# Designs tried in a protein design chat: VH-VL binders against Spectrin beta chain, non-erythrocytic 5 (SPTBN5). Part 15

Target 1, 109 residues: Spectrin beta chain, non-erythrocytic 5 (SPTBN5), of Homo sapiens (Human) (q9nrc6r3533to3641)
Amino acid sequence: TPTMEGSLEFKQHLLPGGRQPSSSSWDSCRGNLQGSSLSLFLDERMAAEKVASIALLDLTGARCERLRGRHGRKHTFSLRLTSGAEILFAAPSEEQAESWWRALGSTAA
Below, E stands for the ipSAE of ESMFold2; O stands for the ipSAE of OpenDDE; V2 stands for 0.75 times the mean of E and O plus 0.25 times the DockQ between their complexes.

## First folded at step 7 (VH-VL; framework fv_sutimlimab)

Design T5 (from S7 with light chain S32Y S94K; at its last look DockQ between E and O 0.64; V2 from the best seeds 0.00; counts 0 for: pae E 4.0 > 2)
Fold by OpenDDE, look of step 7:
Structure T5 (fold): chain C 109 residues (1-109), chain A 122 residues (1-122), chain B 109 residues (1-109)
Amino acid sequence: as target 1 above (109 residues)
Amino acid sequence: EVQLVESGGGLVKPGGSLRLSCAASGFTFSSYAMSWVRQAPGKGLEWVATISGSGGSTYYLDSVKGRFTISRDNSKNTLYLQMNSLRAEDTALYYCAREYYDFWSGWSFDYWGQGTLVTVSS
Amino acid sequence: QIVLTQSPATLSLSPGERATMSCTASQSVSSYYLHWYQQKPGKAPKLWIYGASSRATGVPSRFSGSGSGTDYTLTISSLQPEDFATYYCQQYGKSPPYTFGQGTKLEIK
């Protein structure tokens, strides 16, 4: 069971059902991958609300793809959930992006 | 079971003050932002104020800024709305509502009390 | 501020009929922030549809929400007696005020 933890930037690209997200901006979070679950600890803007500080994503059947510098960030990868939702992520380095991609890919497989 | 019970409503003259309370139970009160939403008789809903779980952040409808103060006592699981300089247009049923956040759908009011009536009349 | 305008103000229908009501925003609103509430006389509002298209817990499948940008719709495929109520749309964006539409009263013909 793969595990991964680290700082990330994230951007909601598609909501469940393929709906338009609230913003096209990148936000900061801390990701924690445990098995088939990815927990995102949101930045201080959202941390003020305890319930909103964590997003738990079920990776069952998910797909992860490297974005290769698209979307205005380097070291990016996308995560598409079975719900149709898609989240873009940016890691602090290429090495970390690769690690996340591999870890998430392994979990989704 | 989540329960919200408002109290403190009543008849008050213009320029008067009133303090509403909302007793919460059935959930970890301090973990949730809380709001007041009012409804004038026979009219629609109007958001009044929001306070974060910790109480560190507050937001207000422009027309009540400087007159209303939202606060909370997490040790008592109680939400408050101090209303000063009341006006006739503040007459409404005041609901307390719990705010719920979902990563995919943002903020919404998922639980509401039955409201407490505030009537401002000369 | 974002103004939400609902149409029609009153909708008179019979059980079994299809109900369609709209919510138009003065400016584009992400579906992420658009919600619907049901209110019956003498009762508190209840969250009904959230994120434009997600049914709240206990909401029958005959209810559906759709839309994007400035135009949103709540549809009831086949009206049941318990569905007659007033429905309010609401937007809760990143910043206040968090406004409601003026409501659509769905009454029995």
Scores: ipSAE 0.201, ipTM 0.774, lowest interface PAE 1.5, mean pLDDT 91
Fold by ESMFold2, look of step 7:
Structure T5 (fold): chain C 109 residues (1-109), chain A 122 residues (1-122), chain B 109 residues (1-109)
Amino acid sequence: as target 1 above (109 residues)
Amino acid sequence: EVQLVESGGGLVKPGGSLRLSCAASGFTFSSYAMSWVRQAPGKGLEWVATISGSGGSTYYLDSVKGRFTISRDNSKNTLYLQMNSLRAEDTALYYCAREYYDFWSGWSFDYWGQGTLVTVSS
Amino acid sequence: QIVLTQSPATLSLSPGERATMSCTASQSVSSYYLHWYQQKPGKAPKLWIYGASSRATGVPSRFSGSGSGTDYTLTISSLQPEDFATYYCQQYGKSPPYTFGQGTKLEIK
């Protein structure tokens, strides 16, 4: 039983090592938080057209912050990993963004 | 483990046709977009065409659009390139390449076949 | 269409020397989508460096990639006999067309 699960949009803000992507876009996924791990399942269309592995994000030492609508989406939060990577997420509603933020914050630290 | 084997190359006169095949093994074929990349003798690499894992989307180099058709049969783990109206400049070694997605690194060609030679000459 | 120009076309060096080669894009490219391939005569290309700076599996630590925007570099700190090959840079965006540089042939002097 996951701690939190649901639909998200995501955007890569920083790559591992803190490297800047020069181009990124919002993509859809389904998030599944279990323990200190966040799994992202890319939607079926993306997998069928461009093969994608399941992303597994280790939340140990991670930081989660509410962004509240920056970067062209509403209901947003960021997840900053110890690798230096940072991912932006957008939830379908403000209530869900708050729920994700609470679940990720209590798990990460 | 991952293996890509091209076939169907040969000598063809200008205006002729060939169908290339690429037999895939060692991975779930339908989960990967596939590409054809060619290399003219003594020259560099040139992307030719891409097809999505399901076959629902196709993309072509402008100079081959309307002449080449990429397709796949996921039940046979086989990628195809139908080449019509061949020209001398289509002479090349044609590689089959698997597209790989990594969440952090994006898309790349991580496995390649050994290629099949297409020669277009009078 | 993005044109990738590699320099020099041929680099003649001895084992033990440092090799440096460049890839210049006609317009800015995300380092995330810039890759390097190694090709030996009569063999298929192999993915060598991905995301501008990450080594593919089995690539020795003497290889390093760097760069951003339009200017990218591949460096080999101390050449070994097996490193003599042709190196191609390539951009792979979210969708075609994908382009390769014309190659840098690294040959033994």
Scores: ipSAE 0.105, ipTM 0.625, lowest interface PAE 4.0, mean pLDDT 84
ESMFold2 (binder alone), look of step 7: mean pLDDT 90; pTM 0.907

Design T6 (from S7 with heavy chain T50S S57T L61A D102Y; at its last look DockQ between E and O 0.13; V2 from the best seeds 0.00; counts 0 for: pae E 7.1 > 2, placed apart)
Fold by ESMFold2, look of step 7:
Structure T6 (fold): chain C 109 residues (1-109), chain A 122 residues (1-122), chain B 109 residues (1-109)
Amino acid sequence: as target 1 above (109 residues)
Amino acid sequence: EVQLVESGGGLVKPGGSLRLSCAASGFTFSSYAMSWVRQAPGKGLEWVASISGSGGTTYYADSVKGRFTISRDNSKNTLYLQMNSLRAEDTALYYCAREYYYFWSGWSFDYWGQGTLVTVSS
Amino acid sequence: QIVLTQSPATLSLSPGERATMSCTASQSVSSSYLHWYQQKPGKAPKLWIYGASSRATGVPSRFSGSGSGTDYTLTISSLQPEDFATYYCQQYGSSPPYTFGQGTKLEIK
């Protein structure tokens, strides 16, 4: 599986089980894809409330879709996990969004 | 390679005190919440205490509140557990564990040390 | 405090058999907060399943977790010699208390 790294914004769209979160906004992170795992280095505001700067997402069986600017950001894609959770991501450029989509798609397959 | 090494266990009498240490390496220590989890001989796991990455927030099991204090020194990559007013029921193998935040799944313990044995007896 | 009750306390099976063990919560738990750990004698526990159904890194595909509400299950489709261990379920929400079940010991018959 390929390695991919870079800055992302993310938004909680669906919780595990497909539940809607009570509130949701875009936040910043740094993504690091290694094997079947995507690690997110969360910003200090998220870390202070959640007590960590790193989150791990298991991509086994996940689905990734390009959103083409939906949800108030450009260069977006979604990641749907087998748990039913869905996270929206926004990359800094179209090239980065395409690269993430390809890397996540091949890992999930 | 993530590594957690506990130390400071031993034999103490009821009412005594003991300070446990956990040396961390192979990761950015200050970025992770840490916990102590104990296991009495022949028994299951019991969460004891947790501390945030910065050290600003602490949590305790009801069985140890007021007697135990969790702390950390991020400049030394070390987690501590100060144990006061020890009781026979505190006898256990004490593990330090790294907390990992799974987006949507909350906190879990993804890496554990080998444990340090605390025996409280007369 | 949520009490997690595991059954059976001991499960005696032969290699190649299917193992099934349960974890029942005293009240409904979000499946995203239900985790399983494997512990072998004289060793520290290892995170095995997180979010009820997601395998931790390196966990073989023969392990699967499922469940929601109060009832959760860990299944091993074809038991291997290295799978004989004690398994703990754990509830770990955004704030304490964090509770473990008392364990199911999976032993060779």
Scores: ipSAE 0.014, ipTM 0.595, lowest interface PAE 7.1, mean pLDDT 83
Fold by OpenDDE, look of step 7:
Structure T6 (fold): chain C 109 residues (1-109), chain A 122 residues (1-122), chain B 109 residues (1-109)
Amino acid sequence: as target 1 above (109 residues)
Amino acid sequence: EVQLVESGGGLVKPGGSLRLSCAASGFTFSSYAMSWVRQAPGKGLEWVASISGSGGTTYYADSVKGRFTISRDNSKNTLYLQMNSLRAEDTALYYCAREYYYFWSGWSFDYWGQGTLVTVSS
Amino acid sequence: QIVLTQSPATLSLSPGERATMSCTASQSVSSSYLHWYQQKPGKAPKLWIYGASSRATGVPSRFSGSGSGTDYTLTISSLQPEDFATYYCQQYGSSPPYTFGQGTKLEIK
């Protein structure tokens, strides 16, 4: 069971049903991958205490894709959930983006 | 129903101390970060301090850092604000507020108490 | 720290009119972190708009929020008597300090 934690930027791309989100801005978060669940926290403090995650994503049946330099960030990847929601992520480095993509991909598979 | 009830306010002389309490009910207290926000009479809102759900992390406004201490007792569903070295400019209605999170949104204060008045005067 | 400046300080209008008030940030703020509160005399503030454009529970559809970057707006399409109050914008980013605007008092003409 893969585990990973680190800083990310995220942007909502699609809502369930293919709806467009109200905001297209990149926001900062702390990602915490535990098995098939990805928790997003606003900061390391919240992540460390596992309190008040802003999102708890079930990766079951999810699809992950590397986006590389798309969408205004260099090290990006996308996560499409079974619900149809799609979230874009940006990592601080190419290495981290690759690590996240592999970890999420293996979990989603 | 979420309820927050502040207490402990009163009249105190400059340099004095006061301890505020906020009794919470209607939700899992330990699962939420809490804050104190104050409002001087006839003025706007000013964030004072925040504390994580577990109490392990605290943050303070520069105006109160070193003088105020935010804490909580999750077994009692109570939030506290210990105020030392009080100044006239600390005079305000002190609200306790629950920090709210929602998917794809940031943090906000979704529930507030009715406040407790602190008056610092010689 | 991020300073939020609201304008106008006071807005005098009549029921049925359209109200528009502004919140300008000293630096860019994510829309996810920009919120509005309504406060009536002698009452505690109430969360009104969160994430720049999402209405809190119980907030009428005549209220709307918009904006991005440094400029945000709260709009009331057709004022009702109960809408007259003071409105504060606030930013709650990934780290403190969290700041409020000085408020816009919406009063009846």
Scores: ipSAE 0.027, ipTM 0.713, lowest interface PAE 5.3, mean pLDDT 89
ESMFold2 (binder alone), look of step 7: mean pLDDT 91; pTM 0.918

## First folded at step 9 (VH-VL; framework fv_sutimlimab)

Design U1 (from T1 with heavy chain A33D, light chain S54D; at its last look DockQ between E and O 0.20; V2 from the best seeds 0.00; counts 0 for: pae E 6.4 > 2, placed apart)
Fold by ESMFold2, look of step 9:
Structure U1 (fold): chain C 109 residues (1-109), chain A 122 residues (1-122), chain B 109 residues (1-109)
Amino acid sequence: as target 1 above (109 residues)
Amino acid sequence: EVQLVESGGGLVKPGGSLRLSCAASGFTFSSYDMSWVRQAPGKGLEWVATISGSGGSTYYLDSVKGRFTISRDNSKNTLYLQMNSLRAEDTALYYCAREYYDFWSGWSFDYWGQGTLVTVSS
Amino acid sequence: QIVLTQSPATLSLSPGERATMSCTASQSVSSSYLHWYQQKPGKAPKLWIYGASDRATGVPSRFSGSGSGTDYTLTISSLQPEDFATYYCQQYGRSPPYTFGQGTKLEIK
């Protein structure tokens, strides 16, 4: 079973290499954390059917921080990958954001 | 060496039916979402339908919904478009296109066939 | 439904000249999901620029894309004879409908 699973919104804040994207907006997904890997799926039905994820992120060496309402959303946290990329996430509630932050922190190192 | 080869186009009367096929090779077919995109003579490109890699999800242009059915047979590496209740405005060159997703650059149509012509005329 | 409007509809230029064409969206789109295709007469379209600014494999460096929000641009710094074609912009969100602009025909003067 996954360590953590749930609905998220995400926004690409930095590209690999730490460069700013030319534009970015919030999109919806379903996140699934297993071991050191975070899978993102387009919607809940696709996640339940385990259709190919839109992203499979290796969290080894990643950093996760709580942002608490930055960037136009509440219940937010960030994930900085070793590639220099940074993705912002928003959970549906503060409790879920805290749960994600704790699960990602124990996985990412 | 990705190749997409469409077939099954032809002349049909309004209200008729036609089934298009697209034979795929040079890649793992079941790993890719596939689309049909059409181009009326002298006009621009119009997306028609998409099917997920597994075949579990399908999407249609509003004007073809209920008349066209996209499907795939992953054991034969073949994409299909069943077209029923054809109208004159469905006349177009129909392309088979492969969808590609990159998390950093999004979705795109990275490979296209040469198209098969459908003509709907009395 | 997002409408993409390309201008000019026809661009008549000579080899060696600089070509500039635009794609304007009816509402803001992510540059990650804005693409350009080249189509020559009697041929299938080819992916040319993806993510607003990245060249597809084999696309010459004289092609550059830029833009964000609602306004996107494709530029050819010095036209070659093989560049005369129709160029389409396209947005590709996470789910349909996917839309194309109506095209800019680049033709020899």
Scores: ipSAE 0.033, ipTM 0.596, lowest interface PAE 6.4, mean pLDDT 84
Fold by OpenDDE, look of step 9:
Structure U1 (fold): chain C 109 residues (1-109), chain A 122 residues (1-122), chain B 109 residues (1-109)
Amino acid sequence: as target 1 above (109 residues)
Amino acid sequence: EVQLVESGGGLVKPGGSLRLSCAASGFTFSSYDMSWVRQAPGKGLEWVATISGSGGSTYYLDSVKGRFTISRDNSKNTLYLQMNSLRAEDTALYYCAREYYDFWSGWSFDYWGQGTLVTVSS
Amino acid sequence: QIVLTQSPATLSLSPGERATMSCTASQSVSSSYLHWYQQKPGKAPKLWIYGASDRATGVPSRFSGSGSGTDYTLTISSLQPEDFATYYCQQYGRSPPYTFGQGTKLEIK
C-alpha cells in the first residue's frame, strides 16, 4: 500500500452532503498517508509524535483530482470522499502535488 | 491548581554552565509537553526549547542548539534545562511553560512559572 | 523562521478608550497558530487569546482578536485600568522556532 508524508495546506470545500463549510481559509497541516487512510496533523511535531490528528480521512471510494490555478493556491488537488465531503489541498511544489495525487489516486481507486 | 516553580538561576561567567529546574504540580505532568521561554531584561519573549510529554522529542532554538539540553523526569514532575557554554546573550529570566493543545488552535503556553534569573557576566 | 512584528511599540491611552494593536507576520500564518499573551511588569505572561480570536479562560469580553494570513489584530473595546500591560503575539506553527512579536506596551496616558 502506498505511503506518503509531507507538508500541505488544506481547505474544506464541501462538508458531507455537499454543505458549505463555515470557513473557507487555507490552513497548514502535515499529511500522512497510510494505506487507505490519510491523517492530517496541525504540525510536523504532532505528526511525529502521533498524539493527535485534526482529521482521519477514509479514502475508500474517494476521488482525487488535480487542480490547476484555482482557489488561490498553486499545486493543488482535491479529495472528494464518499460522504460528499471535499477537501482541497495545496502542496509546496508541483512535483509534490503530483506525487500526492498519484499516491491518493492509487489508494482511492 | 497548576503550579510551575523554576529554580537554579544565578550569576555565571561566560563559558560556564547552569542547570535550571522546574517543579510542576497540579496536573499529570507526563501528559503535557513542556517548554522553556526566556526574557532578557527589558526585552521580549523568546522560545528556547520544548520537550514532549514522554521526553522522546526535543526541539531547540537554533542559537542554543548544542549548548542547551532540555530534559524531564516524569517520576519527579520536574523539567530541566542544562545550559552549557553560556554567553552574555543568554542572560534572561527563564520561564518554564506548560503547553496546551487545542484541536483547532494547536499549541499554546497556558501556564507559566514566575521564572528564574540567569545572568551571564564576566 | 517567521518573524512577527507588532505595532505600535507603545500605545498610550486612557481608560475607556479603544485600543487596537497589530501583529504582522513575515509570511502567512494560519489563524489557528496565532496567539496573544498579556504580561504585566514583574509577572509572568498569561495566555490571553489563542487561535487568533478565542479568549483564554477569564479573559474579559472587551478583548477580541481577529485577522488572517499575515495580519492580526488585538482590540480592547473599552480600556480598564487592569488592561494596561504588554501584549505579545506568538505563532506556534508548523515547525519551530515558535516566535513572539516584540510586544506592544499599552500604557496609561
Scores: ipSAE 0.018, ipTM 0.714, lowest interface PAE 5.7, mean pLDDT 91
ESMFold2 (binder alone), look of step 9: mean pLDDT 90; pTM 0.902

Design U2 (from T1 with light chain S32K; at its last look DockQ between E and O 0.74; V2 from the best seeds 0.00; counts 0 for: pae E 5.7 > 2)
Fold by OpenDDE, look of step 9:
Structure U2 (fold): chain C 109 residues (1-109), chain A 122 residues (1-122), chain B 109 residues (1-109)
Amino acid sequence: as target 1 above (109 residues)
Amino acid sequence: EVQLVESGGGLVKPGGSLRLSCAASGFTFSSYAMSWVRQAPGKGLEWVATISGSGGSTYYLDSVKGRFTISRDNSKNTLYLQMNSLRAEDTALYYCAREYYDFWSGWSFDYWGQGTLVTVSS
Amino acid sequence: QIVLTQSPATLSLSPGERATMSCTASQSVSSKYLHWYQQKPGKAPKLWIYGASSRATGVPSRFSGSGSGTDYTLTISSLQPEDFATYYCQQYGRSPPYTFGQGTKLEIK
């Protein structure tokens, strides 16, 4: 089971059901991938305490795709959940984006 | 039913101290970040401090840093605000508020107590 | 810190009229971090609109919120007697302080 942890930016792209969000911007978070679950935390302290995740995403059946030069960030990838929701992520580097993509892809498969 | 009940307010002289309490019920207290928000008489709302569910993280309004301490006892479902070196400008109704987060709509104060009045006057 | 400025400070209207009040941020705020609270005299504030446009539980459909970036609006399509109160906007960004606007007092004309 893949594991991954690190800083990310995220942006809501599609809401559950595939609806368009009224407005969205890039926000910072800490991602923690454990098995088929991706936990997002608002900051490193909350992530370390593991007490207040802002999201627990079930990756079962999810799709992860690398993005290139879109949405105002460089090292991006998208995560589409079975709910129809789609979240865009940006990593601090291309290497990290690739690592996240691989890890999430492996988990979602 | 979610309930928040503040207590501990009163009249205190400048430089004095006061400890507020907020008794919570109707929800899993330790699962929620809690905040204090104050309102001076006839004025607007001002966030004062926040503490994470576990108590491991605290945040403060700049003007109260070093003077106020937010804490919690999850075994007692109680939130506290220790206020030292009180000033006239700290006079306000102090509300405890529960913070709620939704991934699609962010953080908000979804439940508030009725407040406890703190008056700092010589 | 982000400063929220509400306008007008006081809004005097009659039942049945349309009410419009604004909240302007000193810098861009994500819509999901912009909320509105209703407060009646002698009562605690109540969450009213969250995420700029979502009505809290029990909030009538005549209330609506809109906006993005630095400009947000709360609208009441047809004022009812129970709607007269003070409304505060508030932002909850990535980190504190969680600032409030100074409020708009909606009073009976």
Scores: ipSAE 0.091, ipTM 0.738, lowest interface PAE 2.5, mean pLDDT 91
Fold by ESMFold2, look of step 9:
Structure U2 (fold): chain C 109 residues (1-109), chain A 122 residues (1-122), chain B 109 residues (1-109)
Amino acid sequence: as target 1 above (109 residues)
Amino acid sequence: EVQLVESGGGLVKPGGSLRLSCAASGFTFSSYAMSWVRQAPGKGLEWVATISGSGGSTYYLDSVKGRFTISRDNSKNTLYLQMNSLRAEDTALYYCAREYYDFWSGWSFDYWGQGTLVTVSS
Amino acid sequence: QIVLTQSPATLSLSPGERATMSCTASQSVSSKYLHWYQQKPGKAPKLWIYGASSRATGVPSRFSGSGSGTDYTLTISSLQPEDFATYYCQQYGRSPPYTFGQGTKLEIK
């Protein structure tokens, strides 16, 4: 049973190593937080089967910050990994963004 | 070394049936979604069907839905395409392709077989 | 359904020249899911450019990809004899159907 699960939009802000991507845009996924791992699934097929995800992110040492609507979306937060990568997220509501931020912060600590 | 080898192509009359196979080696087969992609003579590429790694989900091009069935046997590392009610428009070289996902690179068809030819004619 | 339209259909050039070809999507796609394949006669397609701009393993630096949203470009800075082939753009997307452009045939003048 996941610590948290739900719909998210995401955008790659920085690549591993802290490099800026040549281009990046917002996309949709379903997030699944279990233990110290965040799985992102592009569609219901991937989420329901748990066979492959669009990302399996180890949150050890990660930082999670509220962005409060920056970068063209509402209800946003960021996740910065120790690799130097940074992913921006947008939740469907402010309540969900806060819930994600708290869950990710407690896991990433 | 990843290898995908298709077989089972041939000449068949309209309305007939044919089963294609794709033998996979060099990777953990059950961990990858697999697809069939076809190419009519002198034409471009057309995605036909996809099956999830577990076999639990299948997806089809609208024009083949109800006629073609994608399946897999993970114990034999083999992908199948059962083609029924074949039409002239199904004439093509049929490739099997491995789906690969890397979060930073996205989805891709990273390995392809050499294809097996299906000809539907009277 | 996303339709990918490639232009031109045929591009006739000589070795040493610069080649530019385009792929236009009927609706915005994430650049992360837009790819280019190279196919030579009698051979299977090869993944060439992934995520709009990243070269696959073994692809020479004279190849570059760019674009976002609906408009994507593949450029070859100085054509070599081995570069004459058909190039397909492809969106892999959230889930099937996956679509390919109709191809740009790059042929020797």
Scores: ipSAE 0.043, ipTM 0.628, lowest interface PAE 5.7, mean pLDDT 84
ESMFold2 (binder alone), look of step 9: mean pLDDT 90; pTM 0.905

